# VHH binders against p49116: the designs that were tried, part 292

Target 1, 238 residues: p49116
Amino acid sequence: EGPLLSDTHVTFKLTMPSPMPEYLNVHYICESASRLLFLSMHWARSIPAFQALGQDCNTSLVRACWNELFTLGLAQCAQVMSLSTILAAIVNHLQNSIQEDKLSGDRIKQVMEHIWKLQEFCNSMAKLDIDGYEYAYLKAIVLFSPDHPGLTSTSQIEKFQEKAQMELQDYVQKTYSEDTYRLARILVRLPALRLMSSNITEELFFTGLIGNVSIDSIIPYILKMETAEYNGQITGAS
Short names: E, the ipSAE of ESMFold2; O, the ipSAE of OpenDDE; V2, 0.75 times the mean of E and O plus 0.25 times the DockQ between their complexes.

## First folded at step 16 (VHH)

Design N43 (framework vhh_7qbe_3)
Fold by ESMFold2-Fast, scan of step 16:
Structure N43 (fold): chain B 238 residues (1-238), chain A 119 residues (1-119)
Amino acid sequence: as target 1 above (238 residues)
Amino acid sequence: QLQLVESGGGLVQAGGSLRLSCTASGNDYAMGWFRQGPGKEREFVASISRSHSYTYYADSVKGRFTISRDNAKNTLYLQMNSLKSEDTAVYYCAADQYGRYRAPNYDYWGKGTRVTVSS
């Protein structure tokens, strides 16, 4: 009935772990990425439409789209994360691995191509100066994707995606009325998210996770956390 | 809380130029300039997006004023040329937390700097 997103769903504030260390390490990168992942899942869970789909359906949605949602979050929080510095450190590590014969050339090529695609995406979003409202609607469009295999309630998911698209269109036309083609420029950026490998994202950002666990396997547990536990993960509080 | 401090105001003759500056305690905001003349309501002057890709100007200042920013210094500028007596006002720096250079309202405001244009 009412709007898909409220003003509370536009606010997306990432709190980074302590001052950035002089030398970046896998633990700092993993902690920063984990905070963004938890913030993204808490954001999704707070949407009434998302909860209305039921636990089984909403868990399947996040499992299917977490990498797209995470990548949008990286673009949105690029400045607060100093993402360019993190990516430069990863590239430096990869170049050292080539020189030391620790990784195959084919694997390094795959990872470098992923980093270039991520940089291109983030740079395109920065150049478009995507605002907080636009990011919220783009995340909703990605979240309510009815085309992932194995989903139930696809008609309801499609309805929520169309609602997100309509609300984004209304917002952009009202706010940036002088820029006739802004919406089109924004929407054509979304397909690039589907080209990003979730396995490579895990390797780049989540290597520090204990127990050799996949993001897919922990999603159900994150979605069931109480609000205080989400806030603890986001701020690093116990 | 974001702090904004304007500077550069003063007395200038019609046809002259003046540059205003606004120093912010933080970054990653869309920013703008507003002004309020004697006995008038506050009006929009110019705005600029986070990465300075987009600018927007009020019709009354278009072609005469230029908004710019230096993100490394957290500083916003307004270069005012061909000043008219009607440009006399207190000029305010403003910032939007959501990065909207066409915001319907702004979240953070400075206390203003006075510009007087004599005939």
Scores: ipSAE 0.711, ipTM 0.883, lowest interface PAE 0.9, mean pLDDT 88

Design N44 (framework vhh_7qbe_3)
Fold by ESMFold2-Fast, scan of step 16:
Structure N44 (fold): chain B 238 residues (1-238), chain A 119 residues (1-119)
Amino acid sequence: as target 1 above (238 residues)
Amino acid sequence: QLQLVESGGGLVQAGGSLRLSCTASGNDYAMGWFRQGPGKEREFVASISRSSAYTYYADSVKGRFTISRDNAKNTLYLQMNSLKSEDTAVYYCAADQYGRYRAPNYDYWGKGTRVTVSS
């Protein structure tokens, strides 16, 4: 069989909402995050190996890993998103909430710790200068994780993950042949993704969702969405 | 589409120095310098990653040339020292959209700036 990913799966272009408001608000942040989430799920859905697992497995897999895919997407698109500016706005809002006694100190501590972990992760990826091909394979390794509870077809998922790992290794060894330890430096970043709470990610980036729906509840509908609707979400067309 | 504009070329004596600049319309790219001498094919000179953490040099220029960038100014530099007549070429700035400082092919190219080393 051919490669797990084709060159078309390396292209990952986020289109930001325009115009950017003078002062960031929950609606702009939510729309930006939603576009990234839709782009990430459309990317996953386009992979033939993912399609071959079937709808039920696809839904379970994405429900288990959407936060990891989203976080990799934040790191990859940090400059396009002006992520540092978004995070600064979130921190400012949290500090104002402390002053107004709107949130408990314990909750604010949890959220600030999450923001720090996210900043550290994005910083580490930026310092490694992870390229688009490397990001595509890292996302595939995360997507094809066989170790989430309740998954079916775990042996096939594991084989796709191993294929992603082997193709990443071949790519890095060919492209950065002079840098013997690059692959190890990249892979050791991945465990940090499991330490970040999907609940807190949802609170930080998706508070503006209409109807206060959870990401878990909308995943099956997004995966079934027609290509035109996906394109509408990632470009802002209606 | 990314625009790249080179400057800083000129005539210099063997053993001398020149600094080339390339202004870009964006900075989220791995970038490199290439050159084409009289009667020769275009050859790789040096490259640099998005953050400047990684650089790579052709053996012919290693130890003499230094690549650097200022992302706040969207500018790439090539500091050329101990110039030789063999360094005479048109120098091109290039960028890779995927951020590969070791790209097999670059996506965006400038029009070039001419460097002549005499003596």
Scores: ipSAE 0.766, ipTM 0.899, lowest interface PAE 0.6, mean pLDDT 89

Design N45 (framework vhh_7qbe_3)
Fold by ESMFold2-Fast, scan of step 16:
Structure N45 (fold): chain B 238 residues (1-238), chain A 119 residues (1-119)
Amino acid sequence: as target 1 above (238 residues)
Amino acid sequence: QLQLVESGGGLVQAGGSLRLSCTASGNDYAMGWFRQGPGKEREFVASISRSSTYTYYADSVKGRFTISRDNAKNTLYLQMNSLKSEDTAVYYCAADQYGRYRAPNYDYWGKGTRVTVSS
C-alpha cells in the first residue's frame, strides 16, 4: 500500500486561547493543554491505518500512549505555547505551596523531578531541531506500539510501527543525507517518554478540568466526536 | 502569516565584506538565504536550523559566508566575506514552516535586497 502518513498528517498547528491573561492561571493552562490533547487525538484518528484497526483497538492504543503523544506535542509546540513560561508559572506555584505547607514534600519532589525530565526532553528535541515530518513519524511510532498490555491485533499494530520506522528512515536519509547518525540521535530520545508519569502530567496541565475527570475516561468520547464538534473544541468556537 | 524583510544590500568592491539582515515576524522556523544573479535561476546560499544547531552552505560560498540568527530579535544574518563579482545578485530570506533547514522548498519569502560586487 501507499505511505503510512500523507502531507496532511504532517501539518500540526496549535491555536492558543485568546486573549492571553496578564498572569497565567490554572484555567488558561488547562485550556491550552486540552487544545493540544484534542489536536493530538484528532491527528491520530485521521490516519487511515489507525482507522483500519477499529474503535476498540483505537481507544486502547490512545489510552496506552496519550501521555507520550502529549509530551511529543509539548516539545513540538513549545514555542507556540510559550511552554517555558507555563512551566515557570507551575514552578512558582509549587514554591509558594511549599512555603504555605499545602503540599507534601514527597509529592513536590516527584512533581519537580517530572518537570526537570520534561524540560530535559524538550531541550534535547529543540537542540536536535526535529522537523515536522520527523515529529509526525515519531508520533506514529509511539501510537502504533504493539507492546502495551491488553492490546488486540498486535501483529497489525507492529506492522504499522515498522512501516512508520521505515518511512522515517527513508525521510531522514533523503532529507539530511550528509548526517549519517541523525536517525540514531532521534530514536534514542524515545525511551524517555515512557518515564513520564501520566498522573503527574494530569496534575500539572489538566487540574482545571470540570469535575476533575481523568484523561483516560474522556479518550473514548474525544475519539468519537464528529469533525465539526472537534473543530469547535480546538478553535474555541462553539 | 510570516513576514520577512531583508536589508543590508549595496555596492561593494571585490574582496570586501557585507552583512545582510532579515527581520521576521516570528522565530519558530528553519531559515535560509537564496540569491538570484543576472540571467540565472534562484540558487541556494545557506540555511540554519531554528536553534542554530545545524547550518548548511552551498559549495560556492563555504568558507566565505557565515549564516547566524538571533531568535530574541527575530533576525537572521548572512556575513559575506571575500566577495567576488559572481556573488552579485538579489539576496532573499526564506523560511520553512516544518523546521527543515534542508527543505526542498521554502514556504515564506522576502522581497530581496540587492548586492552588487564591482571589480
Scores: ipSAE 0.801, ipTM 0.916, lowest interface PAE 0.6, mean pLDDT 89

Design N46 (framework vhh_7qbe_3)
Fold by ESMFold2-Fast, scan of step 16:
Structure N46 (fold): chain B 238 residues (1-238), chain A 119 residues (1-119)
Amino acid sequence: as target 1 above (238 residues)
Amino acid sequence: QLQLVESGGGLVQAGGSLRLSCTASGNDYAMGWFRQGPGKEREFVASISRSSQYTYYADSVKGRFTISRDNAKNTLYLQMNSLKSEDTAVYYCAADQYGRYRAPNYDYWGKGTRVTVSS
């Protein structure tokens, strides 16, 4: 009954901190990433199907998939974020750390491999020219993943994922009717998201967070925030 | 909001060529060209995706017109070759906020540039 997503769930507008500094620093990168994370969680909590699963299930789903949602958001918002510039600044900082022998070579290698995987993913999405409707459905497919350990209501989650897949198929076949294999090209990009380490994402984008606060630990609080509190985080107002 | 400004229109002889430009205040959009001839409704001409990977053309212009873009200059182009009197129209630049080069409707529009093809 009714579509899984409405037109309001397709709109995904990131507002960047201003002014942009001449040289990127961990504070600017962290603020930008935090805004995208909050936007992504607000997007998820606005879906009626997601609300219907209940608070405990909602928390478990987002804890399991926040890195996948965040990475899809990075790809979707790559232009407004100047993501290539942010990643170049991170790489430059890591290369300086090698010369000063401040980080182990093995750790730096792992982080550089993660950056390469992220760049490859974002470039593949850009080459496909994924549109806003397609991104919304891909995020829904990722969100309603029934295969994460410890989930309850897995049957209902699976039904919502299948509904997202069907609505994406109907959309692509209607909108890009001449491109028979577009859906297949899009869907084969998704498995790469699960190979990305959430711990390395935290290190690259959220180093400006005060104390030993993990994204996993703050998710329940973000999902419970009132709209005004959420909007304050997006715009940087507190 | 996104601003679109067309240029390059003018008078040209049948069989000639003309290049239209559209300068945009941003480049994170799928874009297209539409036209409206005398006594006709506005019709689709051509479209292009954000990265230029995909293009789409109306059957009436296929093989004669080429759509392209330069994202570094925030500029959309329409190269028109082998022009016919039926190509006489005001040409409009349009953009889709969701990045759909096959959009059913476009969100942003320019004011148009006039192309007259003499017989």
Scores: ipSAE 0.790, ipTM 0.911, lowest interface PAE 0.6, mean pLDDT 89

Design N47 (framework vhh_7qbe_3)
Fold by ESMFold2-Fast, scan of step 16:
Structure N47 (fold): chain B 238 residues (1-238), chain A 119 residues (1-119)
Amino acid sequence: as target 1 above (238 residues)
Amino acid sequence: QLQLVESGGGLVQAGGSLRLSCTASGNDYAMGWFRQGPGKEREFVASISRSSEYTYYADSVKGRFTISRDNAKNTLYLQMNSLKSEDTAVYYCAADQYGRYRAPNYDYWGKGTRVTVSS
């Protein structure tokens, strides 16, 4: 059955809200993050292997891995997002909250540790100069994780993950033939994604969402969106 | 749309040095230098990854040419030392949209800068 991913699935173009404000604010950060989340979900939905698993399995997979996909997306789109500037703004806001005694020291420590882990992850991916094809396969490996609790069709999911791993290996060995250790350097970065807290990611990037809405609760609706509505979300068009 | 503009070409004597520059409208790309000599096919010279961690060189230029970049200035460089008559060519700056410093083909190209090495 042909390759798991086509060239269409390698293309991952984030459209940022415009204009970029002089001063970063919660609404701009949330809008940017929401566009990346929607782009990531749309990317997953476009994969024939993903579609073949069926709606219930698709929802369960994305609920389990959205934070990993989002974090890979942050690393991949770090330049277009000016992620370092966004993280600096978040850190500055947290330091102001310390001065104003608005947050507990323990909570601030957890959030700062998460930001540090995120920065380390993005810096490691940048230093490895992960290309668009490698990112596509890493996202596929994460998406087709058979080891999440409550999944059905785990044998089929594992088959798709193994196919993603094989295609990444073939790609890296052919493209970067002189770098015998590149694949190992790339794969060893993936376990760090599972150490990132989805709750803290929501707090940092999605605070501007209306009300107390969890990403987990909206995933089924995002996955069921019509293409036009979906494109409206990722471009902000009206 | 990425724009690439090469500069620094000229006439130089064999054994001399020359530094080429390429100014880009963005820096989130793997980049490379290619050249085309009189009556020859375009050939790969050198490439560099987005962060500069990885570089790759054609065997004909290893030890003589050095590729580098300044991402803050959106500029790519090619330092050419110990120039030979065989290095005479139009030099092109190129960029890959997927960040592949070992791209099989590049997406964006400059118009080139001419280098002539006299005996």
Scores: ipSAE 0.769, ipTM 0.903, lowest interface PAE 0.7, mean pLDDT 89

Design N48 (framework vhh_7qbe_3)
Fold by ESMFold2-Fast, scan of step 16:
Formats: structure tokens, sequence, C-alpha cells
Structure N48 (fold): chain B 238 residues (1-238), chain A 119 residues (1-119)
């Protein structure tokens, strides 16, 4: 058929909660992260190839890759989110937890390592000056990953991933024709996404969720939302 | 909407120098300079990525012009050296919302600043 992604799939605009509080708290961080997560899921849902896989496969794919999509979104939206400020607030909270003897040293070490990996990833993407088209294709490559345990329709998923890879290659070679190794530099960044724990991401960004609900458990509900509900979550209008 | 305001244009003798500035209301953009001379089509001059790590120049200005930016001040610069009469044009600041320093078209444009190079 036609291309995997259209120009409408390149637009990825995060609207932050306003006003930003003087001191960042769990609720502001959670609201900001939730908006990015909803934007990411709405983005995935809008892809015709994704919808063609069917509801069960869609749910399984997003459950498997939401942390990778979220992390790419953090990198892409780092400036509008003031991500460095959010991460500094999280680190400050962790330092206070050490002082109050509320968390184990081993757990704090795991969380700090995760924050370092996240910062390194976001910095590497910023240094490469990844553009909106490149981010859209990287998200598609991650979304259409056929190698997660428990997936069905893996051959179809692999075809969509290969299509995303080919379209990214064509885009980069056309747009940045003078930079022979740009594509390779971009692609070698992707394996790092698999090294970041979804459980730790959830603890850092989503501790404010009502009812102590996991991201994994809400994914099917988010994917079933009407377009108006998705738009409300993205803009905070509803 | 992103607002772009150019400044620094003027009259200069051939062989002289000028520095153009473009003040933007935001800095999360790839940016570039374009120019349009009397009776000519608008042409690309130079571009710069969000981080400043990547720049691109038109062959006609390579070695003479330098593009740079100060993201803390939301300002883009074009340092023009060894000016020639053919550099006479209105210079426009432009920004791409997708961060493409090699954008085929740009989303936001300033109103321009005039540069006249006398012989």
Amino acid sequence: as target 1 above (238 residues)
Amino acid sequence: QLQLVESGGGLVQAGGSLRLSCTASGNDYAMGWFRQGPGKEREFVASISRSSDYTYYADSVKGRFTISRDNAKNTLYLQMNSLKSEDTAVYYCAADQYGRYRAPNYDYWGKGTRVTVSS
C-alpha cells in the first residue's frame, strides 16, 4: 500500500499542565507523564498498520513497548517538559528519602542508575539533533517489535517494522544526504531503550496514579478511548 | 505562534562585514537564513540544528559566512565577512518546527532585514 506513516503522524505536540508549581511534586510529575503517555498511545492508535493488527495484538504490543515509547517521548519532549528540572526534583526527593531512612540503599542505587541511563539516552538524542520525522520512525520501529514474548502475528509485525526501517533510511538519505553515517548513529541508540526498567519508570513518573493502578492494567482502556477523550488527556481540557 | 525578528542590516562597502541577529520567542527549532535579492528568487544561505552541532551552508557563502546561535538568549546570528555586491538582499530568519536543519520548507519566517553591499 502507501507509506507506513503520513505527515500527520510526525506531529507530536505535548501540552504541559499549567501553572507549573514553584516546587515540583508527585502529582504534577504524574500529570505531565500521563499526558505524554496518552499522547504516545493516541499516536500509535492513529497508525493504520497498527489498527490492522487487531485489538488483541495492539494491546499486547503497547504493553510490551510502552516504556520504550514513553522514553522516546521524554527525549523528544525534553525541552517542553523541562525534563532536567523534573529529574533534579526526583533526585532531590530520593536524597531526602536517604536522610529519612525510608528506602533501602540498594533500591536507591537501582533508581539512580535508571535516572543516569535515562539522562544519557536523552542527551545522546539531543546531541544527534534527532528531528520529528526521525522520532516518528524510531517510535514506529519500537512499536512494531516482533520479538517480545507472547506476541502473535509476529510475521506481520516484522513486515511493518521493516517498512518503518526502510522509510527511515529513505528519509535520512534524502534529507541529510551529506551525512553518510547518520542513520547508523541513530539506530545504535535504540538497544539502550530495552535496558531501562518499566517498573522503575512507573515509580519515577506515575506514583500519583489513583488506586495504585499499574500502567499495564490501564493500557487496554486507554486504547479503547474515543478521539475526544484522547484529545482531552493530551490538552488537559477534560 | 513562533515570532522571529531580524536586525543588523544596513549599507556596507564590498569587502566589509556585518552581523545579522534574529530574536525568537522560542528555541526548540532548527533555524536558517534565507535571502532574496532584487529581481531574484529567494535562496537558502545557511542553517543550524537545535544543538548547534550541525550546520549547512550554500556554496556561494561557504568560508565567508558563519551561522551560530545562543539558545539562552533565543537568538540566531549570521556573521557575514568578505561581502560582495551579489550578497545584496533582504535576509530572512526561518525556523522548522520538526528540528530539521536540512528542511525542504520552513514553518516560521521573519519579515527580513535589508543588506546593501556597495561596490
Scores: ipSAE 0.760, ipTM 0.898, lowest interface PAE 0.7, mean pLDDT 89

Design N49 (framework vhh_7qbe_3)
Fold by ESMFold2-Fast, scan of step 16:
Formats: structure tokens, sequence, C-alpha cells
Structure N49 (fold): chain B 238 residues (1-238), chain A 119 residues (1-119)
């Protein structure tokens, strides 16, 4: 067997909707987030090890970890997305909802805490200057998580996770040989991903989706998309 | 598609200082400086991560050169102090698309700016 990831799995290029509106709205945010989600799903399905697990296991893995993959994608693409601007717009909308008594104070607190956790995560990744290779391996580590409830083939999943961990270690120790503790600083960031609610992520980034469809419900469809259909979703029309 | 344009080269006396600049059409890159002296192969000088948090220097320039960047201006700098005749070279700025300040190869290159250090 060869390496878990090839150089093609390191390339992760998000194309933003254009033009950016003068005032950010829910439709622009949803379109941007959907493109990132589709890019993340396409990335996962392109991995030979992922394909080897079979469709049922593949679907279960992605349904369990999509929020972690999406959050890593937000951190990796924060600059091209102008993520800080999007989060500021969401905060402004929430403050307006308080003034209009449209949402409970408890719910607003939960959402604001989620935004704070997301900002702290993205800031920590930016300070570490995580490179594209490191992001690819971190995404592979969260993708091949054997510890989600209800999974089958957990021994194969664990083997692929260990392979991802080993290849990340080899990469970091070779590339940043003078920085003895870099790998440890990177890996201790991962547990924070499990503390972020997928339900709150859906509410913040995926409002405006047709029929109020949950991300869990659309994942099997996205994973089965043909290349041309996938490209249409991430690039948009001219 | 990324464009890199170096400036600031010139003639300087040994022991003097010079600051090179590189203007880029984008800022989401790890960047570095390379040089090629007369009759020599191109060599690494210094590199900097996207956020400026990490830098790396060739042993020959440690303590004399400082790499920095201003992401708001899409500009990379190389402050060269205590210049030696051995520093005479064409200096190139380069960028890595994967954000590796320790990249084994760089994807984008400028055309260079000439530095001559006289005795």
Amino acid sequence: as target 1 above (238 residues)
Amino acid sequence: QLQLVESGGGLVQAGGSLRLSCTASGNDYAMGWFRQGPGKEREFVASISRSSHYTYYADSVKGRFTISRDNAKNTLYLQMNSLKSEDTAVYYCAADQYGRYRAPNYDYWGKGTRVTVSS
C-alpha cells in the first residue's frame, strides 16, 4: 500500500460567490458555507482508503464528522472567506433579534458561545500557521475516527486514522525539524472540534437551504454526486 | 496568477545596510527570499509564515538579515545589515501556495532585484 494521502489531497481551493453584496445576507452566507461543505465532501470521497470502506460505512463516517471537517475548512479558508466579516454579520443579526424579542436569551447565549469557540479555534490555527499538508492530515484524522457510535468496520477505520497520524508526524518532523513541539501544539487543538454543536453550525451557516433540510439528510446525496454536478455546486454559473 | 515584484536593490558599501521589498498581488502565502551570486547556484536566504509568527534563516545571514511582511499592503521585506561582498547577488522573492515557510520548492517567483556590495 502507498501513502494514505497523495499531493492531490492537499489542494483545497474554495471559490467564493461573486460579487460580495454591499450588505451581507443569509443567502450569501449559506451559499459560501454550502460551497465549503461540498468541497469538503468531495475531498473525503477522493481518498482511496475512504472508498475502500464501502458506501454504508463512508456515509456513516461523514454524517458523524461533517461538523469537524467543516470547522477545519472554515479555519483553513478563513482568509478567502473573510470569515471574520461573516461572523460579525451573524453577531449583528443576533443582536437585532434580541432587540426584536425574536429569540430567547438562553438561545442567544448558546449561539454566541459557539461563535466565540469558533473564533478561538480559527485564531489558534492561524497563530500556528497550519499549512495545507497539515490541514489535509488533520482532516484525515477526524474523518477516520473509529469512536463514533454505531460505526461498523471500526478496526479498519482505526488503522487508517493511525496511518494519518503517522504520516502527519513524519511530515512535521521532516518539514519543521527545528520545531520539536510543533506536532504536539497541533494535535491538542483537535479535541475542541468535538465541543462545537453541529445543530448550531447548521443554524448559523445553512439557513436558507431549500425545505429546511438537515445536513445529515443531504450527505448521502452529496457523496454520490457526479464530478460535473459537484463542479456546478462549488463554482456556480458565470 | 500570483505576481511578485521585487525592488530596493542597488550598490552598497561593505558594512552598510539595504532594505528589499516585494509587492504581491495576494497575501495568503508563505513567502521567502532567495539569491543567486555570480557563478553560484541559487540559494535560500530567509522565509516567513503567512501570519509572520514563524521565520527561518540560512546560517550565512542569521543575525544580519531580518525578514518581515505587511499583509495589509501585500508586501514582503528583507532588511539586510552588515553587508559583505559575499552577499552580492540577484535577490528573488518567492511564494508557496500551501503556506509552508519551510517549503522544499516554491510555486511563484519574481524576476529579481540586483544587490552589489563593494569593498
Scores: ipSAE 0.767, ipTM 0.902, lowest interface PAE 0.6, mean pLDDT 88

Design N5 (framework vhh_7qbe_3; at its last look DockQ between E and O 0.94; V2 from the best seeds 0.83)
Fold by ESMFold2, look of step 17:
Order: sequence, then structure tokens, then C-alpha cells
Structure N5 (fold): chain B 238 residues (1-238), chain A 119 residues (1-119)
Amino acid sequence: as target 1 above (238 residues)
Amino acid sequence: QLQLVESGGGLVQAGGSLRLSCTASGSDYAMGWFRQGPGKEREFVASISRSSSYTYYADSVKGRFTISRDNAKNTLYLQMNSLKSEDTAVYYCAADQYGRYRAPNYDYWGKGTRVTVSS
């Protein structure tokens, strides 16, 4: 009936682990990425439309889209995260792994191509100066995608996605009334998110925290967490 | 809390130029300039997006003022040319935490720098 998102869903504040080490390490990168993941899951779980879909549908939906939400989060928080510095550290680590013969050459090429695609996506979003309201609606459009395999309630999910699209359109037209093509320029960036591999994202950002367990296998546990536990994971406090 | 410090104000003859600066304690914001003349309400002057890709100007200053920023120095600028007595005001630097270069309201404000334009 009312708006899909409220003003509380626009706030997306990432706090980084402190102190930042002089030389970035796997632990710092994984803690930073974990905070962003839990912030993104907390954001999704707090949306009334998401809650209305029911727990089984919620789990299926988040399993399908968590990497796209995470990637939007990386773009939105790129400055506070010093993402370019993190990616440079990862590239240096990969180069050391080549010298020590710890990864196949084909895998390293795949990972480096993924890093390049991620950098290009984040740079394109920065050049468009996507604002926090626009990011909130883009994340909602990605979250409520009805075309993932195996989903139930796809007609309801489609209705929520259409609502997010309409609210983004209304927002852009009101806020940037002089820029007739802003909505189109923003929306054409979304297909790039489907090119991002969740397996490679896990290797880049999560290997030190999860070990050999995939993020999609822990999604049900993340979604069930009490709010106090969530806040501890987002800030690194227990 | 973000700190914004304006500088570069002063006395100038009509037709002259001034450059205002605003240093910020961080750079991840859309930013703008506002001004308040004697006995007047505060008014919008210009704004700039986080990347500088987008700028916006009040009609009264278009063609005379140029907003710019240097994100490496966390500094916002306003180049003011062809100054008129009606440009006399306290100029305020402002920042929007959500990155809206057309923000309806700003979250952070400086204390202002005074510009006086003499005939």
C-alpha cells in the first residue's frame, strides 16, 4: 500500500575495522567484506515487502542475489572501504601465488578478469555519482528479481520489483528534474551485475572467514540471526 | 562529524573576482555553496557531485561563478567573477551525506566566510 522503502532503508553506513594495517592482510579484507555482507543482509531483512514473502522464499531469493547486492554495496562504499587499495592488495597476493605455483593459470586469469570487471563497474557507478537513495532502489530492484530459477511467489516478487522501479523513477524525476536521461543511464548499469561470479567473490573477499563453506549455504543462518548478533557482525563487536 | 572550513572571503570592488575555498575532513560527499545577504534568507548558489561529473548553479550566478573540487585535497572551490554588490553575503559550504548533488537539504555546514562587494 505504502512506499516499498522508507527513509530508514536509505541509510547504509559501513564502519571499517580499526586500526587499518599498514599492509593489508587476508583478515582485514575478510572482516571488511563480512561487515558489508551483514549490513546488506540486515538491510534486506528489514524491508516489509521482503518479510511478506515468507522465510523459504526469502532464503531462496537471497541465495540467488546476494552477490549482486554485495557488488552494489562495494560500489556504494568504495571510498570508505578504500576498495581500490584492497583490490591492489589482492592482485599482489595473486601474483605471489603464481610465483609459488599455488593456483592454476586458468583460474588466475578468471580471477583477474573478474577484478577488472568489478573495477569497471564501480568506476562507472562513481562517474554517474549514484546517490544513496538511488542505491537503495537499485538494491531493491536486484533483490526482488523474479527471474531466478526455482523461486516461488514470482508474481508477488515481480510486483515488488515494479514498485521499486516506479519509486526510483519518481525519485530521479523529482530530484534531478533537469537531467531527463539520468534514469536510463543508471538502469543500463544493472546487467553488469549478472556477470559477477559468486564463487570468485567468495575467493576474493571471504576465504579467511568462511574457510571451505560457501556463503549460499550460510544464508539461512544469517537471515535467522537476532538483531543484536547482526549489529555485532556489522561492527565486529560480539 | 564532518568538519567544513571556509576561507577566501574579503572586500572586493564591483567587477572584481574572489576565489572561496572550503576544506573538509573527508571527501565522500556531494557539496555546495550557499549564501546569506544582510537581512535576507539563505539561498542556494552552486553544487557539485562527488566525482565532479555534475554541477548545478542558481540562475543569478550562472556564467559568473564556477564551482570545482579537488578530492585529493578534500577541498571545494567557488571562483566568483564579475562580482556585484548584490553578491555581498556570508558564504557557506555544505555537504550531503547521501551524495545528492541536487539535495533538498544538506547535512553538514561550515561557519561561513564573509564577502563584501564595494561599489
Scores: ipSAE 0.719, ipTM 0.880, lowest interface PAE 0.9, mean pLDDT 88
Fold by ESMFold2-Fast, scan of step 16:
Structure N5 (fold): chain B 238 residues (1-238), chain A 119 residues (1-119)
Amino acid sequence: as target 1 above (238 residues)
Amino acid sequence: QLQLVESGGGLVQAGGSLRLSCTASGSDYAMGWFRQGPGKEREFVASISRSSSYTYYADSVKGRFTISRDNAKNTLYLQMNSLKSEDTAVYYCAADQYGRYRAPNYDYWGKGTRVTVSS
């Protein structure tokens, strides 16, 4: 009944903290990432199909896929975030940490490998010139993943994922009718999202979180926020 | 709200060349060129994706016109070669907020720059 996503679900506008500091710091990076995370969760919560699954299922789905949604958001908002500049600052900090022997070589290798995978993913998406409609459907496909352990309502989740895939196909075939292989090029990018560690994403982007709170632990609270509270967090306004 | 400003229009002889520019206040957009000739409806000319990976041309300009962009300068270009009297029009720069170089309709428009091709 009706489309999975409406035009309102395509709009995805990130408002960055201002002013941008002269030197990038943990707090600016964390604030920027938090705004993207809140925007991503608010986007998911606004989908009627998502709401229909119920609060417990919603929490389980977002806990399982927040890193994939966040990474798609990084790719989609790479220019407004100046993501390349943020990643360069993180790499510089890591290189200095190696010189000072503050972190193990094995850990640095894991983090640098994660940054490389993230850069490769974002560069690939940029080169494919993924549009806002395509990003909305890709986010829906990863959100409605029925294969995460511990999920209930997996049959309904699978139906919503298939609906997202069908609507993406219909959109791409109508919009880019002369590019018969575009859909395949887009879809083969998705498996890479599962190769990136949520723990490393937290370390890179969320080290400024007060009280050493994990993203997994705050997800239920963010999903329960009222629209006004979400808007305040996304824009940094009270 | 995105602002678009076209420039480079003028009078040129048939068979000549002209390069149009469009300066935008941002680069997070798929962009295109449209034109409206005397007594005609506005028609699509060419479009380009955000990173320039994809371009699309109207059949009437294929092989003669080239669309390009410089995202560092927030500038869109249209290189027009082998100009014909039929190319006489006001040329408009347009942008799509969702990044669709094949957008069914564009969200932002410039005021246009006039191109006159003499015989």
Scores: ipSAE 0.789, ipTM 0.910, lowest interface PAE 0.6, mean pLDDT 89
Fold by OpenDDE, look of step 17:
Structure N5 (fold): chain B 238 residues (1-238), chain A 119 residues (1-119)
Amino acid sequence: as target 1 above (238 residues)
Amino acid sequence: QLQLVESGGGLVQAGGSLRLSCTASGSDYAMGWFRQGPGKEREFVASISRSSSYTYYADSVKGRFTISRDNAKNTLYLQMNSLKSEDTAVYYCAADQYGRYRAPNYDYWGKGTRVTVSS
């Protein structure tokens, strides 16, 4: 069998809404996040192994790991997105809600901790200087995770994950031969993704745009969306 | 498309020092220095990751050259100390679009700046 990923899967270009507002409002943040989400989902869809699992299994996988994929996308696109500025804006918006007593103290703590974890994760990835190939393989590893409940074809999913891991290993050994522990340093970052709440991520990045609609519920539609439609929406939203 | 412009080249005596600069139109790239001496092929000199967390040097320049960058200024530097006649070359700045400080091939290149080390 051929490789799990090709060079076409390494390219991950996010186009931000234009123009950037002077003040980052909820709409801009949500639009930016939505574009990243769509890009991440369509990236997954472009992988032949993903297609081979079938539509039902594909949808289940994405539903299980969309938060992790999205978070890796945030890290990868942090510069283009000005993620630190976005997160600061989110915090500022939350401060308004806090002043209006719309959130409990416990909820405020949870949300702030989540933002901290996101920032910390992205900073750690930046410090590691994860490259485009490594991001592609890391996304594949989290995508093809067999340990989510309710999945079918878990044996096949596991095989794809192993293949992703092996290809990453080969790539790192070849590219960064002088750094014998780079692979380990990269992989130990993955558990942090599992500590992040998908619900809080959804609230922070998407509630202002999709309202009470869940990311879970729209994933099947995103996966069925034509690339041309996606591109049209990106250009139209500008 | 990323634009790279080298500067700082010139004539220097053996044992002397020189600092090269490369101005980039962006900062989200792993970058490196290459050189091409008279009658020689282009060779790797040094590279640096996006966050400067990682650097790599050719054996021939290790301990004498230091690569660094200022992302706020979108500028790459090469501090060259204890220069030798063998260091005479046109020095090129390069960048990798995938952020690999050990890239096998770089996507963007400057026009180069000439360094001449006299005996």
Scores: ipSAE 0.870, ipTM 0.941, lowest interface PAE 0.5, mean pLDDT 93
ESMFold2 (binder alone), look of step 17: mean pLDDT 86; pTM 0.883

